# VH-VL binders against Serine/arginine-rich splicing factor 11 (SRSF11): the designs that were tried, part 8

Target 1, 81 residues: Serine/arginine-rich splicing factor 11 (SRSF11), of Homo sapiens (Human) (q05519r33to113)
Amino acid sequence: EVIQVTNVSPSASSEQMRTLFGFLGKIDELRLFPPDDSPLPVSSRVCFVKFHDPDSAVVAQHLTNTVFVDRALIVVPYAEG
Below, E stands for the ipSAE of ESMFold2; O stands for the ipSAE of OpenDDE; V2 stands for 0.75 times the mean of E and O plus 0.25 times the DockQ between their complexes.

## First folded at step 5 (VH-VL)

Design k11 (from j5 with heavy chain T31S Y53F; framework fv_canakinumab; at its last look DockQ between E and O 0.06; V2 from the best seeds 0.00; counts 0 for: pae E 11.1 > 2, placed apart)
Fold by ESMFold2-Fast, scan of step 5:
Structure k11 (fold): chain C 81 residues (1-81), chain A 118 residues (1-118), chain B 107 residues (1-107)
Amino acid sequence: as target 1 above (81 residues)
Amino acid sequence: QVQLVESGGGVVQPGRSLRLSCAASGFTFSSYAMNWVRQAPGKGLEWVAIISFKGSNKYYADSVKGRFTISRDNSKNTLYLQMNGLRAEDTAVYYCAKDQYLSGFDYWGQGTLVTVSS
Amino acid sequence: EIVLTQSPDFQSVTPKEKVTITCRASQSIGSYLHWYQQKPDQSPKLLIKYASRSISGVPSRFSGSGSGTDFTLTINSLEAEDAAAYYCHQYYSYPWTFGPGTKVDIK
């Protein structure tokens, strides 16, 4: 249901992340860290996506190693304890 | 090799309906979003619609909203475009195009011509 | 919707000359712009992705640059096979939109 996306370009926006992961299914929640409006200089960002359909999180593995903007994404299904 | 083959085009009168199909082969169809893009004779490209991997999300160009429906059957590796209420301005070659995870449309079919005339 | 404009709409160029095509967006789209080439009676072909990134199999004479609202496609030494229409395409926000195209002919 929830995936963790690392190695996200500092130039990526929440809107682009929603569009990309929307290909996999309906998104209930999406949080990009640091947020789009953060003044912090960062080398990469981290995104968490909660899908409406839990199967979408499994399918998201297909996006691992996909070049988005300037670097390859690392996508892992995230399981809470 | 990747292949996309459109079919279902033809000549149809205004107000009527037509269904286009796109048969996909050479890649895991269910792992990619699919698009329809059209081109009126002698004109530029116009994006029509997109469908997510399983068909749960769909988006349309404003010019076709409420008239066209995009769908897919992953068991048949086939993409569809149901076109209702056809107008003269819908006359175009219709291409299906594979989306490479927002990195562009990396493969296109050869297109199928739809002519709406009386 | 995001509107893309291209200039010029047409140019006729001598072989080996440099060709520059401009695409402007009605609002900032970061680097979410792709370029396509369409030869007569053929399907479009992806040429440049994310404003400036190369596509495997595309000759190195093609390059892209720009970000925000202003983008450029350059063919640094035109070959005969480059006679085609060129389209920019924004991937920033739905609905997806294409530029109106630039037609490049050989003199």
Scores: ipSAE 0.060, ipTM 0.775, lowest interface PAE 5.5, mean pLDDT 88
Fold by OpenDDE, look of step 6:
Structure k11 (fold): chain C 81 residues (1-81), chain A 118 residues (1-118), chain B 107 residues (1-107)
Amino acid sequence: as target 1 above (81 residues)
Amino acid sequence: QVQLVESGGGVVQPGRSLRLSCAASGFTFSSYAMNWVRQAPGKGLEWVAIISFKGSNKYYADSVKGRFTISRDNSKNTLYLQMNGLRAEDTAVYYCAKDQYLSGFDYWGQGTLVTVSS
Amino acid sequence: EIVLTQSPDFQSVTPKEKVTITCRASQSIGSYLHWYQQKPDQSPKLLIKYASRSISGVPSRFSGSGSGTDFTLTINSLEAEDAAAYYCHQYYSYPWTFGPGTKVDIK
């Protein structure tokens, strides 16, 4: 039920990511790296989203190549160790 | 081509209920969040509600919270707005608007007029 | 909620002149702002996204700028067909809100 989202725009906020993937289903947890308050700007960010419904994670993978803000997202399942 | 067609508008008395529908076509309906936006006569736009792809998440403007319910039937490519406890200030043209992954409402219906008056 | 204001409320402009519409947010919203155009007796149309990004099919004379709390919609050279109301829209946080609108008429 967890996905990894890469190629996230530095301009995307945690709230926006939550809003976007919230369109797919209820989110139990979301983490964006680096965080919004990070002093070091990066060229790309990574987001982890844990969905309440595992099916939402499957659907989320279909967002791969969807342009969000200024770049195409890459959404893959993330296996927790 | 994308089409959104609202229906169900009309004249109702305060306190009554009304159910709006929005028939969608020309795109994969279940892949997009859908919104209702209203516009009182001669006034500006007011966001009313949004519903997620599968309908699991819903958010409302405070002005309609507790009275309006947004829903969808993806098998019918239809968006709904159940309006209960209608008030005079609910009088407006109601638009259904397609969300494009937070890139704005890229398609709008023609709107349906709801008039609440005694 | 985040309150958006716009200025001016109304503007009457001669064709080919430059039009500037301002939208101000009650708090910083980054670039999470869209602009819509609504011509008389028509549904709104998405005009600019993410404060400054163009929309396919929208004439290049339309542009947007700004971030944080202050945003601007510019019509570089007004055409007669641009007579409309223009609305800014924040999607930074729920509830999503629109500006009160700016009406542009043609002289």
Scores: ipSAE 0.643, ipTM 0.922, lowest interface PAE 0.8, mean pLDDT 95
Fold by ESMFold2, look of step 6:
Structure k11 (fold): chain C 81 residues (1-81), chain A 118 residues (1-118), chain B 107 residues (1-107)
Amino acid sequence: as target 1 above (81 residues)
Amino acid sequence: QVQLVESGGGVVQPGRSLRLSCAASGFTFSSYAMNWVRQAPGKGLEWVAIISFKGSNKYYADSVKGRFTISRDNSKNTLYLQMNGLRAEDTAVYYCAKDQYLSGFDYWGQGTLVTVSS
Amino acid sequence: EIVLTQSPDFQSVTPKEKVTITCRASQSIGSYLHWYQQKPDQSPKLLIKYASRSISGVPSRFSGSGSGTDFTLTINSLEAEDAAAYYCHQYYSYPWTFGPGTKVDIK
């Protein structure tokens, strides 16, 4: 299903995020906020990743506290709310 | 043919250390998380530790935290468990198990016996 | 830590009869529960994943059901080779935990 990735470096691009999480499985959808082309100044970004196979979403949560670019990611399940 | 072979078990006194190895073959070792699971004689299964496929994330059962260290060498297709400060309650058969992307442990070794006794 | 309990601890069953084993979790775990079979002096073998999903090479007489906190493993028409210990295993959150096991024997 969908994971929420927080504490993402403002220097990380959607392409870098797709490369990282793509090693875990096929991605159906990825949304990075703010997007690559946003003029908004931010100190961190949030990424949502929908995997084709739900098993990939479970494995992805084990990347919590993995340093990517300049800070440790926080990866949790995303439930509709 | 997927094969997992544990080694390094034996009889040791309390407080001593052992290092277990698990040699993997028949699959791309670096693409899978790996687990250690133990079973005391005549008892049930107890999960011990997991290591992510790149080795960057490790998790432990509370009973072994601070004493055991899981590691892997992907160039040698080998999983390790460093066991320090061994206690009588650590006596068990230790299995390595292949994690099918958290869909269960689809392949298990035959186990190696660790006996901790005075 | 999520505690799993199993019932019964032991059952002795005549061949061809139905075996039912229950597993109860101390909190909701969705469908993140697997079942394993361990025959005497052998390593465990994965039987059922995600509470109810079948695995290639496992006989169709094995099925699983349940979600949340209550799960059941069913063996329809027990065979002699099914004498074993059966364990449930949760994969919802660390530490991953096993149930205490249910031993099934042939009467």
Scores: ipSAE 0.008, ipTM 0.630, lowest interface PAE 11.1, mean pLDDT 86
ESMFold2 (binder alone), look of step 6: mean pLDDT 93; pTM 0.943

Design k18 (from j5 with heavy chain D99G Q100T; framework fv_canakinumab)
Fold by ESMFold2-Fast, scan of step 5:
Structure k18 (fold): chain C 81 residues (1-81), chain A 118 residues (1-118), chain B 107 residues (1-107)
Amino acid sequence: as target 1 above (81 residues)
Amino acid sequence: QVQLVESGGGVVQPGRSLRLSCAASGFTFSTYAMNWVRQAPGKGLEWVAIISYKGSNKYYADSVKGRFTISRDNSKNTLYLQMNGLRAEDTAVYYCAKGTYLSGFDYWGQGTLVTVSS
Amino acid sequence: EIVLTQSPDFQSVTPKEKVTITCRASQSIGSYLHWYQQKPDQSPKLLIKYASRSISGVPSRFSGSGSGTDFTLTINSLEAEDAAAYYCHQYYSYPWTFGPGTKVDIK
């Protein structure tokens, strides 16, 4: 029910990510790294989205290669220990 | 059991406004996107509008864009469609429908008839 | 806009015969294609979801297949209660669109 979104624009915000993925279903948790207030210079960011409905996570993979801001997103299932 | 009950339909003159409501029960309304779909008498189905689970995203069919506004009140489990500048071609039964990418429109209301005529 | 076309627009079928309805999309929509049944004076009812997945409470004689641009709804052995309009619907890209419908009557 958790997806990992990579190749996220350094200028994208957590709110913009919530707007994009919120259309697929209720978001229980969303974390964007580095966070919006980080002074760390990066070439891309990574976002983790936990959906309330596991089906939303499956559908979110359809957004792989969707251009968001200035680059194509990479959306894959995420599993951790 | 999931229920969607539309209300607010009626006969209205061209150029007037009408507001439709859809009362939802039997599921957690606040976690799902909601849609309006219409059907003109004797015709097929036409999607009208969608609103995301918390109301932050909306999208409309070109035929109604700029005239219709979809909204929701999650505290009341109610979906709305504000219809302005009504035209004869807006005459249809209006259905509210719960929608997801993997299930399409899995639940529909009974529909409410909107007739736009002089 | 993704255009869906259905074939045939109408068919009259003998009871227990097999019915096939085709839906074609103007561009690839993966498996985000759903089928609905609508009887006179009733709301549409979800019949098949995600191109081929069954719906609880829908008779097993209904099945769906296909992906990309070509999709088929099959009614294996038509019953009298199956006389209805059938619509395909893409939930892939805005605007959501429906096929024009196929009316199935009993001979």
Scores: ipSAE 0.008, ipTM 0.681, lowest interface PAE 8.5, mean pLDDT 86

Design k25 (from j5 with heavy chain Q100T Y101F S103T; framework fv_canakinumab)
Fold by ESMFold2-Fast, scan of step 5:
Structure k25 (fold): chain C 81 residues (1-81), chain A 118 residues (1-118), chain B 107 residues (1-107)
Amino acid sequence: as target 1 above (81 residues)
Amino acid sequence: QVQLVESGGGVVQPGRSLRLSCAASGFTFSTYAMNWVRQAPGKGLEWVAIISYKGSNKYYADSVKGRFTISRDNSKNTLYLQMNGLRAEDTAVYYCAKDTFLTGFDYWGQGTLVTVSS
Amino acid sequence: EIVLTQSPDFQSVTPKEKVTITCRASQSIGSYLHWYQQKPDQSPKLLIKYASRSISGVPSRFSGSGSGTDFTLTINSLEAEDAAAYYCHQYYSYPWTFGPGTKVDIK
């Protein structure tokens, strides 16, 4: 149900991530780390997306290597340890 | 200076096929998702299909799933819609539309008319 | 799929009057709702994005509001050139869907 998106541009916003992944289905929760307007300088960000429909998480993996803002996304299933 | 020009529409019998094209210019075609939207005579807008910027992801309206195929050739700046098993209810003006992230369908072509009749 | 309904279906308005068009979604779509204007024999034109954000080149008399399930498009003072069909469009979940349209005529 949850995907982990790495290699997210430091200039991408939570709103942009919600729009991109919202294409794939209803989002129950989205967390972008560090959050928008964080004072910490970062070279990349990590986003977690929880879809209402588990099938949306499977389809989202096809976005791996999709250039978003200035770099290619890496989308993998997230399983809690 | 953004321009989208559709072509390939015409009159066809039910069950036949047509291929529509949309020639894009004035923007970097390979970096935008593209859509097809149709409008039956005197009716409203109906979304048909989307294709991601590299062509790896595609989604379709239920009314066309299994019959229509969206594709693109980024080297030619051209979007396509292959329409198979055409039905009378597919009669419409077909528009291609540029999909700008966070902006929606910001540019549309002039449309091409597809008439399915016998 | 998400169904959009629009009200009214049709209205005839004198110039300078305020026009309000309502769009209702069958489920919450946040602010992922766009508005389009289509004049006779022309292609649709993006008018308002993300429920309430303006588009460069669109007159300031057009504004949008709402979130969740209820949205409105307002034309504060109708001009003759505004005679057109207006469509809402949800940009939240596939399949994309449009409202059935509202036709605005000048008296």
Scores: ipSAE 0.007, ipTM 0.620, lowest interface PAE 13.8, mean pLDDT 86

Design k27 (from j5 with heavy chain L102M; framework fv_canakinumab)
Fold by ESMFold2-Fast, scan of step 5:
Structure k27 (fold): chain C 81 residues (1-81), chain A 118 residues (1-118), chain B 107 residues (1-107)
Amino acid sequence: as target 1 above (81 residues)
Amino acid sequence: QVQLVESGGGVVQPGRSLRLSCAASGFTFSTYAMNWVRQAPGKGLEWVAIISYKGSNKYYADSVKGRFTISRDNSKNTLYLQMNGLRAEDTAVYYCAKDQYMSGFDYWGQGTLVTVSS
Amino acid sequence: EIVLTQSPDFQSVTPKEKVTITCRASQSIGSYLHWYQQKPDQSPKLLIKYASRSISGVPSRFSGSGSGTDFTLTINSLEAEDAAAYYCHQYYSYPWTFGPGTKVDIK
């Protein structure tokens, strides 16, 4: 039910990530690292999205290679070791 | 071979209701958000509504909020727009449009004309 | 809601000339702007996404630029088939809004 999204633009906000992934299903939790208000300079960000419906996480894998802002997203299931 | 085909348009009197359909084929309909966009004769494009892939989330333009309802039936690959309380200013060609995961409307139907006239 | 304005409203252009269409947003929208082309009696077609990103199958003479509030669509050498209306579209926040359109005719 949790996906890890890497290669996220440093210009993308949590609100924009919620809008993008919200079209795929109800979001229980979304965490963007570093946070929107972080003073740390970064070249990319990482987002974790927990969907209410596990099927939404499966569908979200179709967003891999989708250009969002200025770069292609990498979407993978977040699994236990 | 992506195809979107609208139907249900016609001439209706003010205050009446009309239901539009959009039949989708050539892609996995159930995995994409869908939109309705309209265009009044001789005018520009106006976004109407969006529905998420399973139908759980919907958003509307202020001009249609409370009167129009977007819905979908994934088992039939069909998008719907229920239009109630129709007004003369709702006269337009209505397009269904596929949302490519927030990257724009990559496919559009041919449109169906709705004329609201007394 | 975010209001988009386009300039000019209308252009009549000689073939092979460069065409520039501008779109201005009432507030900053980053790069969340798409461009569409609509030929007479046809459905709109996605032309440029995210201000400057190309779409497969769209001729290279079309390009987009800009960010924030000011955006430009350029046709660097107009062909007869480019006679159409062009619309910008913001994808930053609901409700989605389109610009009023720019009509390009061939002389």
Scores: ipSAE 0.009, ipTM 0.682, lowest interface PAE 8.7, mean pLDDT 87

Design k31 (from j5 with heavy chain S103Y F105M Y107V; framework fv_canakinumab)
Fold by ESMFold2-Fast, scan of step 5:
Structure k31 (fold): chain C 81 residues (1-81), chain A 118 residues (1-118), chain B 107 residues (1-107)
Amino acid sequence: as target 1 above (81 residues)
Amino acid sequence: QVQLVESGGGVVQPGRSLRLSCAASGFTFSTYAMNWVRQAPGKGLEWVAIISYKGSNKYYADSVKGRFTISRDNSKNTLYLQMNGLRAEDTAVYYCAKDQYLYGMDVWGQGTLVTVSS
Amino acid sequence: EIVLTQSPDFQSVTPKEKVTITCRASQSIGSYLHWYQQKPDQSPKLLIKYASRSISGVPSRFSGSGSGTDFTLTINSLEAEDAAAYYCHQYYSYPWTFGPGTKVDIK
């Protein structure tokens, strides 16, 4: 039910990520790393989205290779290991 | 071959209710968010509501919040708009529109006219 | 609520003329701005997505540009079939809003 989104633009916001992934299902938790207010310079960001419905996580993987802000997203299931 | 067809519009008196339907065909309806957008005669477009692909998330324009309810039946490939407490200002052509995930509304129905008058 | 303003409201133009329509947002919306075309007695049609991205089947004479608060739709050489209303639309933040529209007539 948790997806990992990589290749996220450094200028993307948590609000924009919630808008995008919220269309696919109810979001229980969303965390963008580094956070919107971070002073850390990065070339890309990583977002984790926990959906209330596990089916939403499966559908969200279809957004892989979708251009968001200035680059294509990579959406995969999050696996702890 | 991809199409949306609205129905349920008509003439109704203020304070009454109408239910609009939108029948989808030619695409996998259950994987897309859906919108209702309206247009008053001779005026511009006004967004009304959106529903997520499973129906778990809904958002409404302030002008209709508390009076209109968006819903869907994925087993019938049909989107609905229940309109209660209708006002003269709700007079418009109502379009259903498929949400192209990130990139706006790529498929639109032909619209159904709702006229609220006494 | 994000308010969109379009200029001009109305434009009557000769075939082959270049048409420029502007859309301004009351706050920054990144590139989350789409353009729609609506011909008389027809449904709206998605014309340009994400400020500047082309849509399959839309003629190359249509182009979009801009980001943040200022956006432009350009029709490089107007054809008779382009007589329509044009709307900008932001879906950066709910509620989603449309501009008031620009009507383009052929002269």
Scores: ipSAE 0.008, ipTM 0.650, lowest interface PAE 10.5, mean pLDDT 86

Design k33 (from j5 with heavy chain Q100S S103G G104A Y107I; framework fv_canakinumab)
Fold by ESMFold2-Fast, scan of step 5:
Structure k33 (fold): chain C 81 residues (1-81), chain A 118 residues (1-118), chain B 107 residues (1-107)
Amino acid sequence: as target 1 above (81 residues)
Amino acid sequence: QVQLVESGGGVVQPGRSLRLSCAASGFTFSTYAMNWVRQAPGKGLEWVAIISYKGSNKYYADSVKGRFTISRDNSKNTLYLQMNGLRAEDTAVYYCAKDSYLGAFDIWGQGTLVTVSS
Amino acid sequence: EIVLTQSPDFQSVTPKEKVTITCRASQSIGSYLHWYQQKPDQSPKLLIKYASRSISGVPSRFSGSGSGTDFTLTINSLEAEDAAAYYCHQYYSYPWTFGPGTKVDIK
């Protein structure tokens, strides 16, 4: 029920990610790396989303190649790493 | 300064047990998932097990499930692999590997050799 | 489980030549493919993460590309120090799996 979202814009916020994925189902946990207030200069970010309903995680994978902010997202199932 | 050092390898007979340790230094051990990866002599890499950063979640390769147990002691910055019911096919160099937040094994130990021989 | 295959198994290459190694996944894995280098008697070293992203301290002659099921590791101009085994690794779904490896030697 966890998805990993890569190729996330450095200007995207945790709130924006929560809004996007929240439309697909109830979110139990969302973590964006590096965090919104990180001083680390990055060209891309990674987001992990844990859905309450496993079906939401399957549907979320259809967002792969969807442009969000300024680039296309890559959405896949995630095992804890 | 970032380093992983394995120990505990040796020669053991089939059916016996062995415990491997991996000492971590130079990074905040308690915030990363850790893996064991093995390599049989002259062969490729085979993933063995993963443990989450708090130790609450563990996953194993089917070949070792039920025989091997991964654990960690965050207060000692140490990862463990308890190997029970050892078989000849478990003969390999065992590496501990740090899983970065981005899902790549960015730091590896030097490996410790386990030989299972009658 | 996701099976990774690599080609070629072995390649002997003249210094300064371009080397390409391919990795194919039995199902689509997005960009969740990492590449490792293992020199004789040494531990593996992370070379490329998420199919195409560079690693600090790795020479720019190493690059990765691909997505889905087909991935390529390229060494643009082979140096003697690049003689090693190269492994792909999928981090898309449990269990984690590695490719069988490609050995690169100098002619």
Scores: ipSAE 0.007, ipTM 0.619, lowest interface PAE 14.0, mean pLDDT 85

Design k36 (framework fv_canakinumab)
Fold by ESMFold2-Fast, scan of step 5:
Structure k36 (fold): chain C 81 residues (1-81), chain A 119 residues (1-119), chain B 107 residues (1-107)
Amino acid sequence: as target 1 above (81 residues)
Amino acid sequence: QVQLVESGGGVVQPGRSLRLSCAASGFTFSTYAMNWVRQAPGKGLEWVAIISYKGSNKYYADSVKGRFTISRDNSKNTLYLQMNGLRAEDTAVYYCAKDSGYLSGFDYWGQGTLVTVSS
Amino acid sequence: EIVLTQSPDFQSVTPKEKVTITCRASQSIGSYLHWYQQKPDQSPKLLIKYASRSISGVPSRFSGSGSGTDFTLTINSLEAEDAAAYYCHQYYSYPWTFGPGTKVDIK
């Protein structure tokens, strides 16, 4: 029910990610690393999205290779270890 | 301190080309997207182009697509705008603007360089 | 593209008066709206970020509000140094767009 989104723009925010993925279903948790307005300079960010409905996580994988802000997203299922 | 200094503006005939430069200092240039924004005399702000931190992604305003090319050299901390097929409506002060990355818009701007397209 | 409109185009204001500038987006942009101040013969300066968040060094008389499609910049008590053009800017989706600007002058 958790997806991992990589290749996220440094300019993207948690609110933008929530808006994008929220269209696909109710979000229980969303964590963007590093957090919004982090002083750590990074070339890309990683986002984890936990959907209320596991089927939303399956649908979200179709957003792989969708350009968001300035680059293409990579969306894969995330297995908690 | 963060500084952005534009250069390369001048008076040029329609159809000709100019190359603008923006020298950046005071921040890690290679980790931020950079923008060009222009302002025609007495008019408002118009966004022109953006380039991602590595230079792999670029986006342009429709008014300049196919004529202008944004590029960067991270080893020299310099942003460029190659302007081809210049038209009278391209007459403007061209600003280099730093993308803040995280919800902060364009946090620093250069002083601008004037481009006048005149016959 | 997302079109931003501003109102009013121009206002001439007595010192100490409250000034309100509005910006409307043609579609919802969440809170991804920034405000810039541009004084004559100067570069724009970031004034308010993310609709309502303050910028260090900007006087507290400036505030922003709104979300979605309707946004407001307020100058609570106008000072002479506030004579400038004010622009909204959406940072939600490409292409980036600016509002046409509102010029504030002192009577």
Scores: ipSAE 0.007, ipTM 0.607, lowest interface PAE 13.5, mean pLDDT 85

Design k37 (framework fv_canakinumab)
Fold by ESMFold2-Fast, scan of step 5:
Structure k37 (fold): chain C 81 residues (1-81), chain A 119 residues (1-119), chain B 107 residues (1-107)
Amino acid sequence: as target 1 above (81 residues)
Amino acid sequence: QVQLVESGGGVVQPGRSLRLSCAASGFTFSTYAMNWVRQAPGKGLEWVAIISYKGSNKYYADSVKGRFTISRDNSKNTLYLQMNGLRAEDTAVYYCAKDQYLTGYFDYWGQGTLVTVSS
Amino acid sequence: EIVLTQSPDFQSVTPKEKVTITCRASQSIGSYLHWYQQKPDQSPKLLIKYASRSISGVPSRFSGSGSGTDFTLTINSLEAEDAAAYYCHQYYSYPWTFGPGTKVDIK
């Protein structure tokens, strides 16, 4: 039910991520690191999305390689290592 | 060196308001998120609120949502917590704590200011 | 919200003995777990970040381990100045939550 999205544009916002992934199902929680107004110069960001429906997390993996803002997203299930 | 100095605590009756301040020095205040964390007498730590570096994003613990407002004035290097509708369970030492978005931990804490809500 | 529990609540330890404190999360939080030390009448101090990463200026006798739901803070050889409360803290999701604390006293 939780996905990890990497290779997120430094210019992407939490609102944009919520809009994109909200299309796939109800979002219980979304965390974008660093947060939207972070002043830190970063080359990419990481987003975690917790869906209400576990099936939404499976479907979201189809967004891997989708260009969002200026680069292709990498979407994988979040699992403890 | 980094310093965070809280002020504004005191003894107040239930239902009243207090405004806490946290004066920051020794780092570029305007580039970091800031948090308020409280500790009731003899108890553990409880996170209260966070504010982003520009003040555009704010999040609150459910116990204070709708009653407390976090704000900041980057021109004065000062963090604020406006506390309305104070209750006995708000009695605590209130700490301001410096955050970092990439690291996500509280690397510096102030000395704390005591708020006692008592009739 | 994510609930953190700590064990033990309290322990009294002889100097130079090993101290182990555990923190358990109600759901998986990756490595988004930090440890703080709070001495009596003092502010909390960051001790370990991201489950196992050291903090400059913190003695090497302090170490952290774990991931997911189970985390451990170890003090390899207790010194008198280590008498304090120790808190775990998750930075995985809002609201941020802390464990209830473990108090370590010197014998």
Scores: ipSAE 0.006, ipTM 0.610, lowest interface PAE 15.0, mean pLDDT 85

